# Designs tried in a protein design chat: VH-VL binders against Rusticyanin (rus). Part 2

Target 1, 147 residues: Rusticyanin (rus), of Acidithiobacillus ferridurans (p0c918)
Amino acid sequence: TWKEATLPQVKAMLEKDTGKVSGDTVTYSGKTVHVVAAAVLPGFPFPSFEVHDKKNPTLEIPAGATVDVTFINTNKGFGHSFDITKKGPPYAVMPVIDPIVAGTGFSPVPKDGKFGYTDFTWHPTAGTYYYVCQIPGHAATGMFGKI
Short names: E, the ipSAE of ESMFold2; O, the ipSAE of OpenDDE; V2, 0.75 times the mean of E and O plus 0.25 times the DockQ between their complexes.

## First folded at step 1 (VH-VL)

Design c01 (framework fv_daclizumab; at its last look DockQ between E and O 0.07; V2 from the best seeds 0.00; counts 0 for: pae O 14.3 > 2, placed apart)
Fold by ESMFold2, look of step 2:
Structure c01 (fold): chain C 147 residues (1-147), chain A 118 residues (1-118), chain B 106 residues (1-106)
Amino acid sequence: as target 1 above (147 residues)
Amino acid sequence: QVQLVQSGAEVKKPGSSVKVSCKASGYTFTSYYMHWVRQAPGQGLEWIGYINPSGGSTEYNQKFKDKATITADESTNTAYMELSSLRSEDTAVYYCARDYWGSAFDYWGQGTLVTVSS
Amino acid sequence: DIQMTQSPSTLSASVGDRVTITCSASSSISYMHWYQQKPGKAPKLLIYDASSLESGVPARFSGSGSGTEFTLTISSLQPDDFATYYCQQYNSYPLTFGQGTKVEVK
């Protein structure tokens, strides 16, 4: 389910995010939204997620929207996951976030200038969710965000 | 076509300030970071910082945080860098350079020579 | 801060020579780029992400390496290639360049 992209292709994919930045929040509107998330973009600290050039932003998504998510691992040397749960922080080294309501599972490690990416679709009900990396220690050290 | 056009050379006295401009054309200004890089005479390249023109967020090399102030004006597609409290060691060519957010610097301005002398 | 160290600082070469420039990072990096600069001109992007040629760059240029050691190679030096070359990391702020390698006429 994982596809490969070069950095220029990753750059093009990031532009497809439909959110609008306000402070540390990315806000989405409409009945179909596209979230493009990356693990540790160039220049960003390890470990982190980025959406719209923001580290671990809060995502505000309309209840009942169709959410198309693209997740890209740009962190050379590491695998990551982008998994959605209702279980909030703090997280243990081995996060206890089951059930996972939507997500990617573990990405391949970037190799030869290629970055793994995958897509999934999610239909949220109203409420608070979190996006979390399940690689041991990553969520415990801050690799998560709120939805 | 992508183009970055910088303001002209400046000669300044120690203790004064200077504001260098970088006018962008041929692309969506707010979709790319604008970086500033300096090159002292006979020396290599040194990164100063960047601005994201969308929202105005900045990052600075700590070496320059009290020297440089980077701003942008979306309405004119222009980035600015102001250097304060100029000293003779601030004499350099200052470049603006475009990148998306973590790609290489694919387009550079022509450079602006700032000369600080008594 | 990640230090980038180039070797050699200056290199004398003739047209047709194979030229090799080395760049070492003080810690492992994933994003590194090469620029060419001619006197009185702005730097020009040559190679991004260690080994990918920028559009319009001649195929005689190549990049290789990973981790802390990277190499720029010009397979057959041309008159247009006499210039200074810089490596640059984009893994963490502050972004840093190597000190430069000047390729000059022997």
Scores: ipSAE 0.006, ipTM 0.580, lowest interface PAE 10.5, mean pLDDT 88
Fold by ESMFold2-Fast, scan of step 1:
Structure c01 (fold): chain C 147 residues (1-147), chain A 118 residues (1-118), chain B 106 residues (1-106)
Amino acid sequence: as target 1 above (147 residues)
Amino acid sequence: QVQLVQSGAEVKKPGSSVKVSCKASGYTFTSYYMHWVRQAPGQGLEWIGYINPSGGSTEYNQKFKDKATITADESTNTAYMELSSLRSEDTAVYYCARDYWGSAFDYWGQGTLVTVSS
Amino acid sequence: DIQMTQSPSTLSASVGDRVTITCSASSSISYMHWYQQKPGKAPKLLIYDASSLESGVPARFSGSGSGTEFTLTISSLQPDDFATYYCQQYNSYPLTFGQGTKVEVK
């Protein structure tokens, strides 16, 4: 279920991401990796995901790693989701994207200076994946990235 | 006490480059974005870009992407902005300002006047 | 880019006056801030997130508004308040400021 964080707590969580940035790619190493993704950080376009202050970056994860994902909705006025699929773009406005292999479901809308966040653990097999927002139209208009 | 202390005024010739520094103290340098803003004489404020010192990610105003390069040195808690191919239109006071993750610019440096003249 | 337009560009006022400055955004925004700048000085944060008073700022300053229309109010102008005021959006990069409102002695 969704927990609430203040802005200082959001910043602290964003700094827990274990990846390293190079261009538009965030590269992870080790047997356990921590991915921290935000939906529409202040300044970034609606709709988009941010990891390490990069818009919709490609995430490069070692084969066989355990992936701990924290997803935070920082987008005032809107709900979002962070869901992982093998289905690549383009995405239709509706229906919802499937199959979903792991994810959060729909976040609450941020309110009163509090931001919803949740955690999940994912154990990928080798291959190409995508992270997407399942809100109708969001993935279709660019709210996705490659893994 | 939070302080942002910038390097001193510079006079440069057209076509040259200048590197302005902003030394932070009194807080955890990597917990705040550092922005750069300029103000031409008698004019308003214009945003150049920022750096997240935690990891070095940058964002630029497209108007300045070929003009400005923003960097940070965590070992000295110092942010830098380098301006290249200077023109007279680049004459301005340049400010650094910190930002807690898209909140607001709560502390500013004192400003560095860069004058570009022949 | 989001355009921030301030009105008026210059405002003549006397000590004790109630002063209002308006800032209009070209699209709906959720993150906007107000700064004060005195001659020869760096800007100073007054109001963040449209209506929150920054610590240490006198209570005569207040902000209001949402969406595209925002207002900065000084309830009883003091000599220390003659300055230029800027609004700023933090909704989309590039960050943009209004052109400024100069509050000067009448």
Scores: ipSAE 0.319, ipTM 0.794, lowest interface PAE 3.8, mean pLDDT 89
Fold by OpenDDE, look of step 2:
Structure c01 (fold): chain C 147 residues (1-147), chain A 118 residues (1-118), chain B 106 residues (1-106)
Amino acid sequence: as target 1 above (147 residues)
Amino acid sequence: QVQLVQSGAEVKKPGSSVKVSCKASGYTFTSYYMHWVRQAPGQGLEWIGYINPSGGSTEYNQKFKDKATITADESTNTAYMELSSLRSEDTAVYYCARDYWGSAFDYWGQGTLVTVSS
Amino acid sequence: DIQMTQSPSTLSASVGDRVTITCSASSSISYMHWYQQKPGKAPKLLIYDASSLESGVPARFSGSGSGTEFTLTISSLQPDDFATYYCQQYNSYPLTFGQGTKVEVK
């Protein structure tokens, strides 16, 4: 379920991320981790994810952890998704990504003055995963990251 | 440090098979795709396919779908490529290469020359 | 399949020269990479994602472009730079390389 948030609320949500940044990697530890990712459009035409102000960073998450994900859509005029899959790049413009093991689904377009966000919980098994946006063209142009 | 060490040069007869190995070290083997690339003598680079060592999923260039079989052994951090029904045209240097976060090949093996001659 | 076409196929230049190699894709791509290869050696990544300099690569190398047109530039050619350069797309399968550009001594 997607919800609306104000800028101050978004700022508060961003602080909930439990990861630590090193280079282009965000490392999480413990049995329960909280990932906060945002969809951003730093420059047309390619949107991206941001975690700790990093563009599409690699997320290092312990296998077997409980992962609480908060995804925030900050882009006006665009929908996005934060979906997790074992399927790596490259991705087609019209992505056919199967399976999606966890994720948000498609975000509605945020209203003016508001942001959209949603939460989900994921329990990863050992392996390599990717987080991607399934909106056409987004993953194909780089809106994805490695887990 | 990241290293990809491939098996030694091979000389094979037409119709035979060869299996080239690529042993990875210095990083988490299952965290990166492993690609194979061919280079015939004096020619350019040709992508054969890749494997995701985590789960063993593969993708092949259609050109090599009946020629190459890519596998991986997680327990030994080794990727393999088997070439079947060898012909003289299969003579080339074969490289394994690590996927750089799903975009580029940042580390390469030293290459394995496979010579097919009667 | 996406065809990658480099220009020129061979380039003669002198030390200190500004060298530009172009790569054209048969369709628009987002993931373009450049490699350097010397005789008897494996390719070496130089530039990834069109313009990002790989760690350890000299700053005289740079990449630019988008869509279907990309360029690799060596601002001041050094003796160590005489080699063959390849562009590569990672936009769709099968992954494909350009035919290569040999940079040789004039």
Scores: ipSAE 0.000, ipTM 0.572, lowest interface PAE 14.3, mean pLDDT 91
ESMFold2 (binder alone), look of step 2: mean pLDDT 94; pTM 0.957

Design c02 (framework fv_daclizumab)
Fold by ESMFold2-Fast, scan of step 1:
Structure c02 (fold): chain C 147 residues (1-147), chain A 118 residues (1-118), chain B 106 residues (1-106)
Amino acid sequence: as target 1 above (147 residues)
Amino acid sequence: QVQLVQSGAEVKKPGSSVKVSCKASGYTFTDYAMHWVRQAPGQGLEWIGYINPSGGYTEYNQKFKDKATITADESTNTAYMELSSLRSEDTAVYYCAREGLYDWFDPWGQGTLVTVSS
Amino acid sequence: DIQMTQSPSTLSASVGDRVTITCSASSSVSYMHWYQQKPGKAPKLLIYAASSLESGVPARFSGSGSGTEFTLTISSLQPDDFATYYCQQYDSYPWTFGQGTKVEVK
């Protein structure tokens, strides 16, 4: 399921995110929403997610929308995941976070010039969700955001 | 552009040693493992071993553990393979090749012919 | 060690023919890579991870298979395809290649 991209291809994919930034929140509108998330873009701290060049932003998605998610691991040397849960923080180092309602599973570790990415579609019911990394310790040390 | 350039052909006497070089350019040398593969004339491909240049970790095909020594010099972006106690059956083209994301080999060096004869 | 056996070792074919090469592993492997080698040249990656076509490789090449049985297919053989083909497993060290299949002119 994981595909690979070069950094120019990653930059092009990041432009496909349909959200709009206000402070540390990214707001989406419409019947179909495209979220593009990266793990640790150049210049960002380990561990973190980036959406619209924002670290771990809150994502506001309209009720009933179809959400197309693209997740790209840009963190050289480390694997990550992008998984959606109703369970809010704080997160323990172990065990794994459950239940997971949608997500990617674990990414390959990037090697020089190539980054793993994958897509999934999610149709949320109204409510509060969180996106988390399931690698032990990552969510516990801050690799999560609110939806 | 990614390139692997190997040293030139060698003719050696039985019992001697030879050291083949593979100079990398166009990428970060320490981010990919470098493998060595040989091909005897008219024969198939045989994996010798690899080195991870970032830490110098090596793995060898057990058939070659007493024959080949693989090293890397980060300052010159060059991988080396030394073959010792050469015998006529070591006559082959030796290739270096870069490891890909799912452990494929790409690119390959142009190959170095090592001929062992008396 | 995982032993890779290719079949056939040599095949004679004509331009336009459909060519199938098989690769059998002595133990189950996750995926297989395929290479093409022309005389005097280094091998060239054709297919990685059983079925993924390498950039720049013509669409007439395809790969399939899982477990212990993998195939490389050339749907309509072209003059440039007369070469030796090798499969390679990456499941465990030592990495092993098949003995090669030479595709030659009939």
Scores: ipSAE 0.000, ipTM 0.473, lowest interface PAE 14.6, mean pLDDT 84

Design c03 (framework fv_daclizumab)
Fold by ESMFold2-Fast, scan of step 1:
Structure c03 (fold): chain C 147 residues (1-147), chain A 119 residues (1-119), chain B 106 residues (1-106)
Amino acid sequence: as target 1 above (147 residues)
Amino acid sequence: QVQLVQSGAEVKKPGSSVKVSCKASGGTFSSYAMHWVRQAPGQGLEWIGYIIPIFGTAEYNQKFKDKATITADESTNTAYMELSSLRSEDTAVYYCARDSGYEYYFDYWGQGTLVTVSS
Amino acid sequence: DIQMTQSPSTLSASVGDRVTITCSASQSISYMHWYQQKPGKAPKLLIYDASSLESGVPARFSGSGSGTEFTLTISSLQPDDFATYYCQQYNSYSYTFGQGTKVEVK
């Protein structure tokens, strides 16, 4: 279920991320964490995810934490998804990424100055995960990051 | 009513740089994209890039990467475009234009700034 | 990148004529707009999202089309309409304009 946000609302949501940046890694702590990811913020290459103004950063999340994820599609002209998987790169052009552990599914394409966003909750166990976009070609050309 | 007022005409030598300003009055500045478009004498329109001031980041036409730098000052509601390593073919009228942020169109335009590059 | 091609490049017409200008995109686009430019002036928005008339623009202007083929029509040309018209598209990579169509007196 996708909701709509204006640009000021998007900016406010991006500031809700609870992580701390160090280099190309965003580190989270605590029993409940909030990850806010965007698909292609202004100034970033297509296609990419941004967390804390970092392109496709590695996210370090405590095992057993409750993770509240907000994903916002800010990319005029394109749909995207934010899906979590244990399958690492490389990814095919027409991805069948199995299994998907948690995620958003496909976003609407932004229109009328409004941007689609949705929330989901994820309960990770220890291990390595990846966040990916399942739009054909996107993960294959670099739209993914490590968790 | 929103108005965009640009700085005055400039005459520059080859190899120099120029910085053109665009001051917005009325309406909201920070949440709207401000674009730069140029038009050489007798030619069509060519898009250079934009900035959304609230994000602080700019996007460019690939042709203008490393030639144009677009910035904004939210305290004065002013957008800037600097063009470096000027050549005679950079002689053009440069326009700022506001993206509506709603319908993806340029709803307001500045009056234009003529930049002439000559020796 | 997406190329916008207008036809014709120049059009000679008389007051009262129906004028049609076309714009072709090299690939399907989601957004396109039409602008009017008079000598020495900045462009002025006429039509946004292919068919929506901008506030203050006379009803004789209309736009239509989708995908790769778009049309601007002036139903009964007035003296104030002799100008150059540009189409524009947007996608996540760039904004591009057509080369322009000059509507001049016959």
Scores: ipSAE 0.012, ipTM 0.601, lowest interface PAE 8.5, mean pLDDT 85

Design c04 (framework fv_daclizumab)
Fold by ESMFold2-Fast, scan of step 1:
Structure c04 (fold): chain C 147 residues (1-147), chain A 118 residues (1-118), chain B 106 residues (1-106)
Amino acid sequence: as target 1 above (147 residues)
Amino acid sequence: QVQLVQSGAEVKKPGSSVKVSCKASGGTFSDYAMSWVRQAPGQGLEWIGGIIPIFGTAEYNQKFKDKATITADESTNTAYMELSSLRSEDTAVYYCAREGYGDSFDYWGQGTLVTVSS
Amino acid sequence: DIQMTQSPSTLSASVGDRVTITCSASSSISYMHWYQQKPGKAPKLLIYKASSLESGVPARFSGSGSGTEFTLTISSLQPDDFATYYCQQYDSYPYTFGQGTKVEVK
């Protein structure tokens, strides 16, 4: 279910991400990993996910780790999703991305000062994955990253 | 009721630097990103870069990355843009503009005219 | 960089006219905005995300389009609407603007 956050709460959640920035990659370590992703943070162009101040970064996660994902939609006026798939780019404008391995589904549209967020837990096996937004046109125009 | 108030006009020699300020009032300064956009006389708008207070980071148009430095002082709710190695082609009105949660430039400062002449 | 090109560059119109301004992007985009600028003033946000009217902006302004072609329409031009209009893409860095369309008195 989607919960609501104010900006101070969003700031606190962003600081809970356990990754380390290495160039264009955010690298995670340990048996439990916390990924915090935001959709279209202030100052970042649409369409983008932001993790650790990086636009659509590659996320490196240990196979077999427990991954707790928090996704926050900070994009005023628009919904987004954070969904994990094995299907890589390119993506169609009207995507039917199947399978979705784990994810959030569509967020509520934020209003002034109030943002929807949700959490989910994912247990990756070894392999290549992608995080994508399933709103039509978003993944097709670049709203995705590699895991 | 958001208001962005910029520092006054500057006249500079080629090779010097200039630092323009933009003070925000009304609303929470740190909740939003602040961008800088310039407009040469009779010309269109050009994005220089912006700063993201929630992360404390700045992003630049590659054209300006070695020329512009964008900073913010949260204690005074003021954003700054410093432009170095000024040339006559840098003569322009410089605007600060607020970015609302990755969307658009919803509030603008009044502009600061920077004139570079020998 | 994504190039934004507006047409026409200048447009002469009378009060009550329907005015249409076009903006073309060099690559497909999903996020673009329209701004109005009057002489000696800062730009003002008019339309965001191609078709959403900013609060406080009169309903005679509307935006439409997707992909690479976008339009701003003023259904019945008022004296306050003589200004320069700019489109902007917000899809990727660097943010880029069109060259502007000046709407002036006939």
Scores: ipSAE 0.025, ipTM 0.648, lowest interface PAE 8.0, mean pLDDT 86

Design c05 (framework fv_daclizumab)
Fold by ESMFold2-Fast, scan of step 1:
Parts: sequence; structure tokens; C-alpha cells
Structure c05 (fold): chain C 147 residues (1-147), chain A 122 residues (1-122), chain B 106 residues (1-106)
Amino acid sequence: as target 1 above (147 residues)
Amino acid sequence: QVQLVQSGAEVKKPGSSVKVSCKASGGTFSSYAMSWVRQAPGQGLEWIGGIIPILGTTEYNQKFKDKATITADESTNTAYMELSSLRSEDTAVYYCARGDYYDSSGYPFDYWGQGTLVTVSS
Amino acid sequence: DIQMTQSPSTLSASVGDRVTITCSASDSISYMHWYQQKPGKAPKLLIYDASSLESGVPARFSGSGSGTEFTLTISSLQPDDFATYYCQQYESYPLTFGQGTKVEVK
């Protein structure tokens, strides 16, 4: 179920991400990890994800950790999704990305200063994953990152 | 707040073309999807097509594929629709609307232009 | 193409009445929206994703339904509500609207 937040509440949620930035990578540690991702934060290009104010960063997560993901759509006028897959790029314009191992599904479109957000928990095994938006054209034009 | 402002009414002869504009303000233009919807006098709403400027992609209702050409100019935050080979049946109010023609996730048309009346006299 | 059919096409009502408008899709859909249009004006979004009330829209408006059958309800009709209402599917292209339901004064 999607909830709604104001911009100050979005700022507060973004600060709950437990990762550490180094270059274009966000590194997480510990047995419980909190990832907070946004779709197109103010000032960022369409389409893109942001984690720790980095565009489409690589996320390094310890194998076996419990990952709590919060996804917030801040892109006025557009829906997005945050879905995790083992399928890497390139992605087709009309993507059928299967399997999706965890994710949000499609978000509501932001309206009147309110932004939709949702949470899910993911238990990764060792391996390479990607987070991707399944809206047609978005992953094909760069809306994805590596895990 | 987003506003969509359309060009003024047009009176055209059969066989001619018309180009209607829709200027967006209050947001980043290139990241919005813009659709065109028409309404003939006393009739309902009919979707013509749309564009996502940043992706350079257009989608058309097949009924209008030979009639309508949708374009966008990101430098002026303006979407355009050109209608060719006009007939009296094309007389309608043409609306631009912000929404997403590109996915099935259900973007609503949350902002509309005021409409442009195109009259094709015979 | 997915055809959207509204019932009734015209409805006569009095202020204070409960008004119900139905929209039937020719194929199962997940995404549909409701719009209000007053004479001489552009349509206005009322309900999105079948049941979500658009910001600024009075609470007397509500939407429900899934699959092929959807309903717009106005719990207590106000003078400002005499208008034409349209449903729209967003499931597949081309996007299609219902033919409209005109709510007229009785």
C-alpha cells in the first residue's frame, strides 16, 4: 500500500539510509541495512534513481543481510517503480523483466506537494542484482543501477 | 503549480493544415508526458496521441496516425500538434493534457490546457 | 481497443440525491480515472486509479470497482455537481473514454 509524504518528510526519510558514499558507490554494512531510494529528486535528470544524492549509484550490500527498502517517487508528473532483478542491461523499451525478486510495483504520480512512498523487505543471497524501473522506456534510457 | 496554455482559435478550409501549441509552465517540461484529446461539438472525449519529450517518443491512436503529428520543443517548453488534410469532421475543441501515454500504470490527466477550437468550414 | 461504456447516458437528479454512474470496460483493466466537465471548460480529474480521490475534490465523490465494472458515486449532490462525467482507461493504447454521463437538474 502506498503512503504519502510532504517534501520535508521525504528529506527526513532520505536521511535514514544507512549507507556510506564513496565515488559512485553506496556501501552498506551490518546484518540489517536500510536503503532509501528516490525517483528523480529535485534537480536530478529524468529518468533516474537517487540514493544518497547520487544518480543511479552502485549499491554494495552484505550477503545474508536483511534489507529494508523505502522507495519514494518525487518525480512530478510521472509514476515509477523500484524493482530488483538479476537481469542486467540492456533493457528493451517495453521491458518484460522477469524474474523480479523483490520490489514495489508502480507508484502513484505525485500531486499537490505529496509524494508516494512504500516499504519492502528483501533478503539477498550472494550475487549481482540490478534495481530498475519497469515503466516502458525508463530502464532503456538509463533508469537502473547495480547491486 | 503546472499550467498549460494553448494557442488561440483557428478557422481553416478543407484540405489545409493547422498547428496547435501547448506551452507548459511551473515544472520541468522535458520530464512531462503530454497528450492531445479532442472533443467534437456536443460529443465526448477522444484521445489522439502523446509525446514524452525527453525520450523523443510518440504514441498515436491509430485512427489519427495519418492525420496528426505531435512534436515538442524542450527549449520553449512547448508541445505541438499538427493536423493535416482537414475535413469538416475535424471541427472540435483540441485539448492538451499532462499524463502518460507511455505506460499502463495509470497516470491520470491531472492538468489540462484551456482548449483550442479548430473550425473547418466547408 | 478497449471500449468504455457508461450508464446511464443522462441522469436527472435533485440537490441532496445520491448519484451513481457506472462504467463498463470491454476487457479487464487495472487503471481507470474519472473526470468532470462543465460546459465550456476543460475536464477536471476527480478520481484516479478507480478509487483514489484527487486532492481538492470534495469527499462526497467516491469511486469503486475493479476488472470490468467501475462506479462513481456522489453521496449528496450539490448544485456545483451538475456536469458531464467521463471514465477513462489507462490499461492499453489507444487510451479510451466512456461516452459520458450528463447529470442534469430534475
Scores: ipSAE 0.000, ipTM 0.500, lowest interface PAE 12.8, mean pLDDT 84

Design c06 (framework fv_daclizumab)
Fold by ESMFold2-Fast, scan of step 1:
Structure c06 (fold): chain C 147 residues (1-147), chain A 119 residues (1-119), chain B 106 residues (1-106)
Amino acid sequence: as target 1 above (147 residues)
Amino acid sequence: QVQLVQSGAEVKKPGSSVKVSCKASGYTFTSYWMHWVRQAPGQGLEWIGYINPSGDSTEYNQKFKDKATITADESTNTAYMELSSLRSEDTAVYYCARGLYEDYGMDVWGQGTLVTVSS
Amino acid sequence: DIQMTQSPSTLSASVGDRVTITCSASSSVDYMHWYQQKPGKAPKLLIYDASNLESGVPARFSGSGSGTEFTLTISSLQPDDFATYYCQQWNSYPLTFGQGTKVEVK
């Protein structure tokens, strides 16, 4: 279920990511963490995710935490998704990456100054995960990061 | 706080060059385009061009394509505009301003840098 | 290039007056912004995308219009509003501004 945000609302949502940046890693703490990810945020290359002002960063989440994810598609002209998988790269152009353990599905294409966003909650077991875009070719060309 | 701070006033001779700086703070420098706009004494605003600091792609007003060069240094969060072959008609206040998208406008402006060209 | 023409170029008004400034584009524009500039200061964004108030801008300012004709209205002029106002299109490069409307004390 996708909702719509104006640009000022997108800016406010991006500020709610509580992670702490160190190099190419964003580290979270606490029992509940809030990850805010954007698809191709202005200033970032196509295709890429932005989290806490970093391109495709590694996300470090404490064991046993509840992860609340907000995903916003800020890429004018394209749909994207934010999906979590245990399968690491390399990714094929086809078929679609599976299995996914949590995620958004495909976003609407932004138009009329409105950007699609959605929220989901993820309860990870300990281990290594990846966040990927399921649009054919996007993960294969770099639209993914490590968790 | 989000702020753009520009370098100080310059007095230059015809035929010389000048490089104006615009230092950004309080936001992620690479997430916004940086525009440059000039205002000649007693005149209106004229757009020169922009740079996307996250790749250094630029767009120029054709009127300024052979006059202005816009660059950015991510290590210092500073945008620059160099004006070459200065003439008296280049005398103006030059502003930097950040912009995000075509539907949002330029929401934060530097204080301006007066460039005076005289012999 | 899209030519932006403002009317009037200068306007004399008293505190409490309703002030309207018009901006005409030489071709249809989807994105129009309004800026306020006080003497010796940088421009300040007032209205973005024709009708949206920028954060921190007083509610007495409003924008309207579409296509080639846009209007900025100040419903009850305050002393702080004596300034020059500029419209700006963001449909095509180069970005262009109107020539400005100076709002002066009557």
Scores: ipSAE 0.005, ipTM 0.571, lowest interface PAE 11.1, mean pLDDT 87

Design c07 (framework fv_daclizumab)
Fold by ESMFold2-Fast, scan of step 1:
Structure c07 (fold): chain C 147 residues (1-147), chain A 121 residues (1-121), chain B 106 residues (1-106)
Amino acid sequence: as target 1 above (147 residues)
Amino acid sequence: QVQLVQSGAEVKKPGSSVKVSCKASGYTFTDYYMHWVRQAPGQGLEWIGYINPYGGSTEYNQKFKDKATITADESTNTAYMELSSLRSEDTAVYYCARDEFSGSYWYFDLWGQGTLVTVSS
Amino acid sequence: DIQMTQSPSTLSASVGDRVTITCSASSSIYYMHWYQQKPGKAPKLLIYDASSLQSGVPARFSGSGSGTEFTLTISSLQPDDFATYYCQQYDDYPLTFGQGTKVEVK
């Protein structure tokens, strides 16, 4: 279910990401981690994800941790999704990437100065994962990152 | 009244620095990015960079990364741009402009009046 | 960097004329805007997102286009419209403007 946030609420949510940046990697630690991702945050190209002020970074998460994900669509004019899959690139324009392990589904398009956001909890087993946008063409043109 | 008011004209010598201010009023300062754009006499517009006053993150045009420093003071609702190692080619009108980070705005809806910086000996 | 190229650089026109200004982007963009600037003044937003008219801007101004080719049209030029017009992209940093089109009295 998608909720609506004002700009101050979006800024507050972005600060809740618990990761630490090193190069193009955001590293998380502890028993619970909070990942906050935004779709096409101002200053970032279309289409892309932003996590901790990095474009499509690699996310390093401890095996067995509880991962709380918040995803916010800040992209004017477009819907996006944040979905986790074991299927790596390259991605086809169509069909939809399958299987999806956890994720948000499609966001609303931002309207009236409000941004759609949603939360989900994920319990990763050890392995390599990818976060992708399921809008046709977006993952194929670069809207994905590695976990 | 929603407005951006910039500091007055400056005349500087080559090699010096200048700090231009842009005071916001009539809106919540931290709800908008603040950009800086310059215009040399008779020339077009050139983007310098921005600051997000909420948290102070900045982005610069690579051409200006070693010349411009953008800062913001939330207590006075004022953005600043400092230019170092001034040369004659830095003579220009410098504008601040706001940009709403709301998903509905990614354009400059409000501009300051401009500050003329003249670099001459 | 995304390069924005405007044509023509200068345009001579009379009141009542239909004026067309073109802007070409070096790569496909979505966030594209038009600004008007009068001598001694700051730029003013006219059109945002290629075709949306800013509040308070007269209906004789319109924008069209998508991808790499964009057009600003003034359907019946008024005395208040003699100015320089700039296109801008907001898809990627650095933000870039076209070189400007000066609309002057014929």
Scores: ipSAE 0.007, ipTM 0.572, lowest interface PAE 9.0, mean pLDDT 87

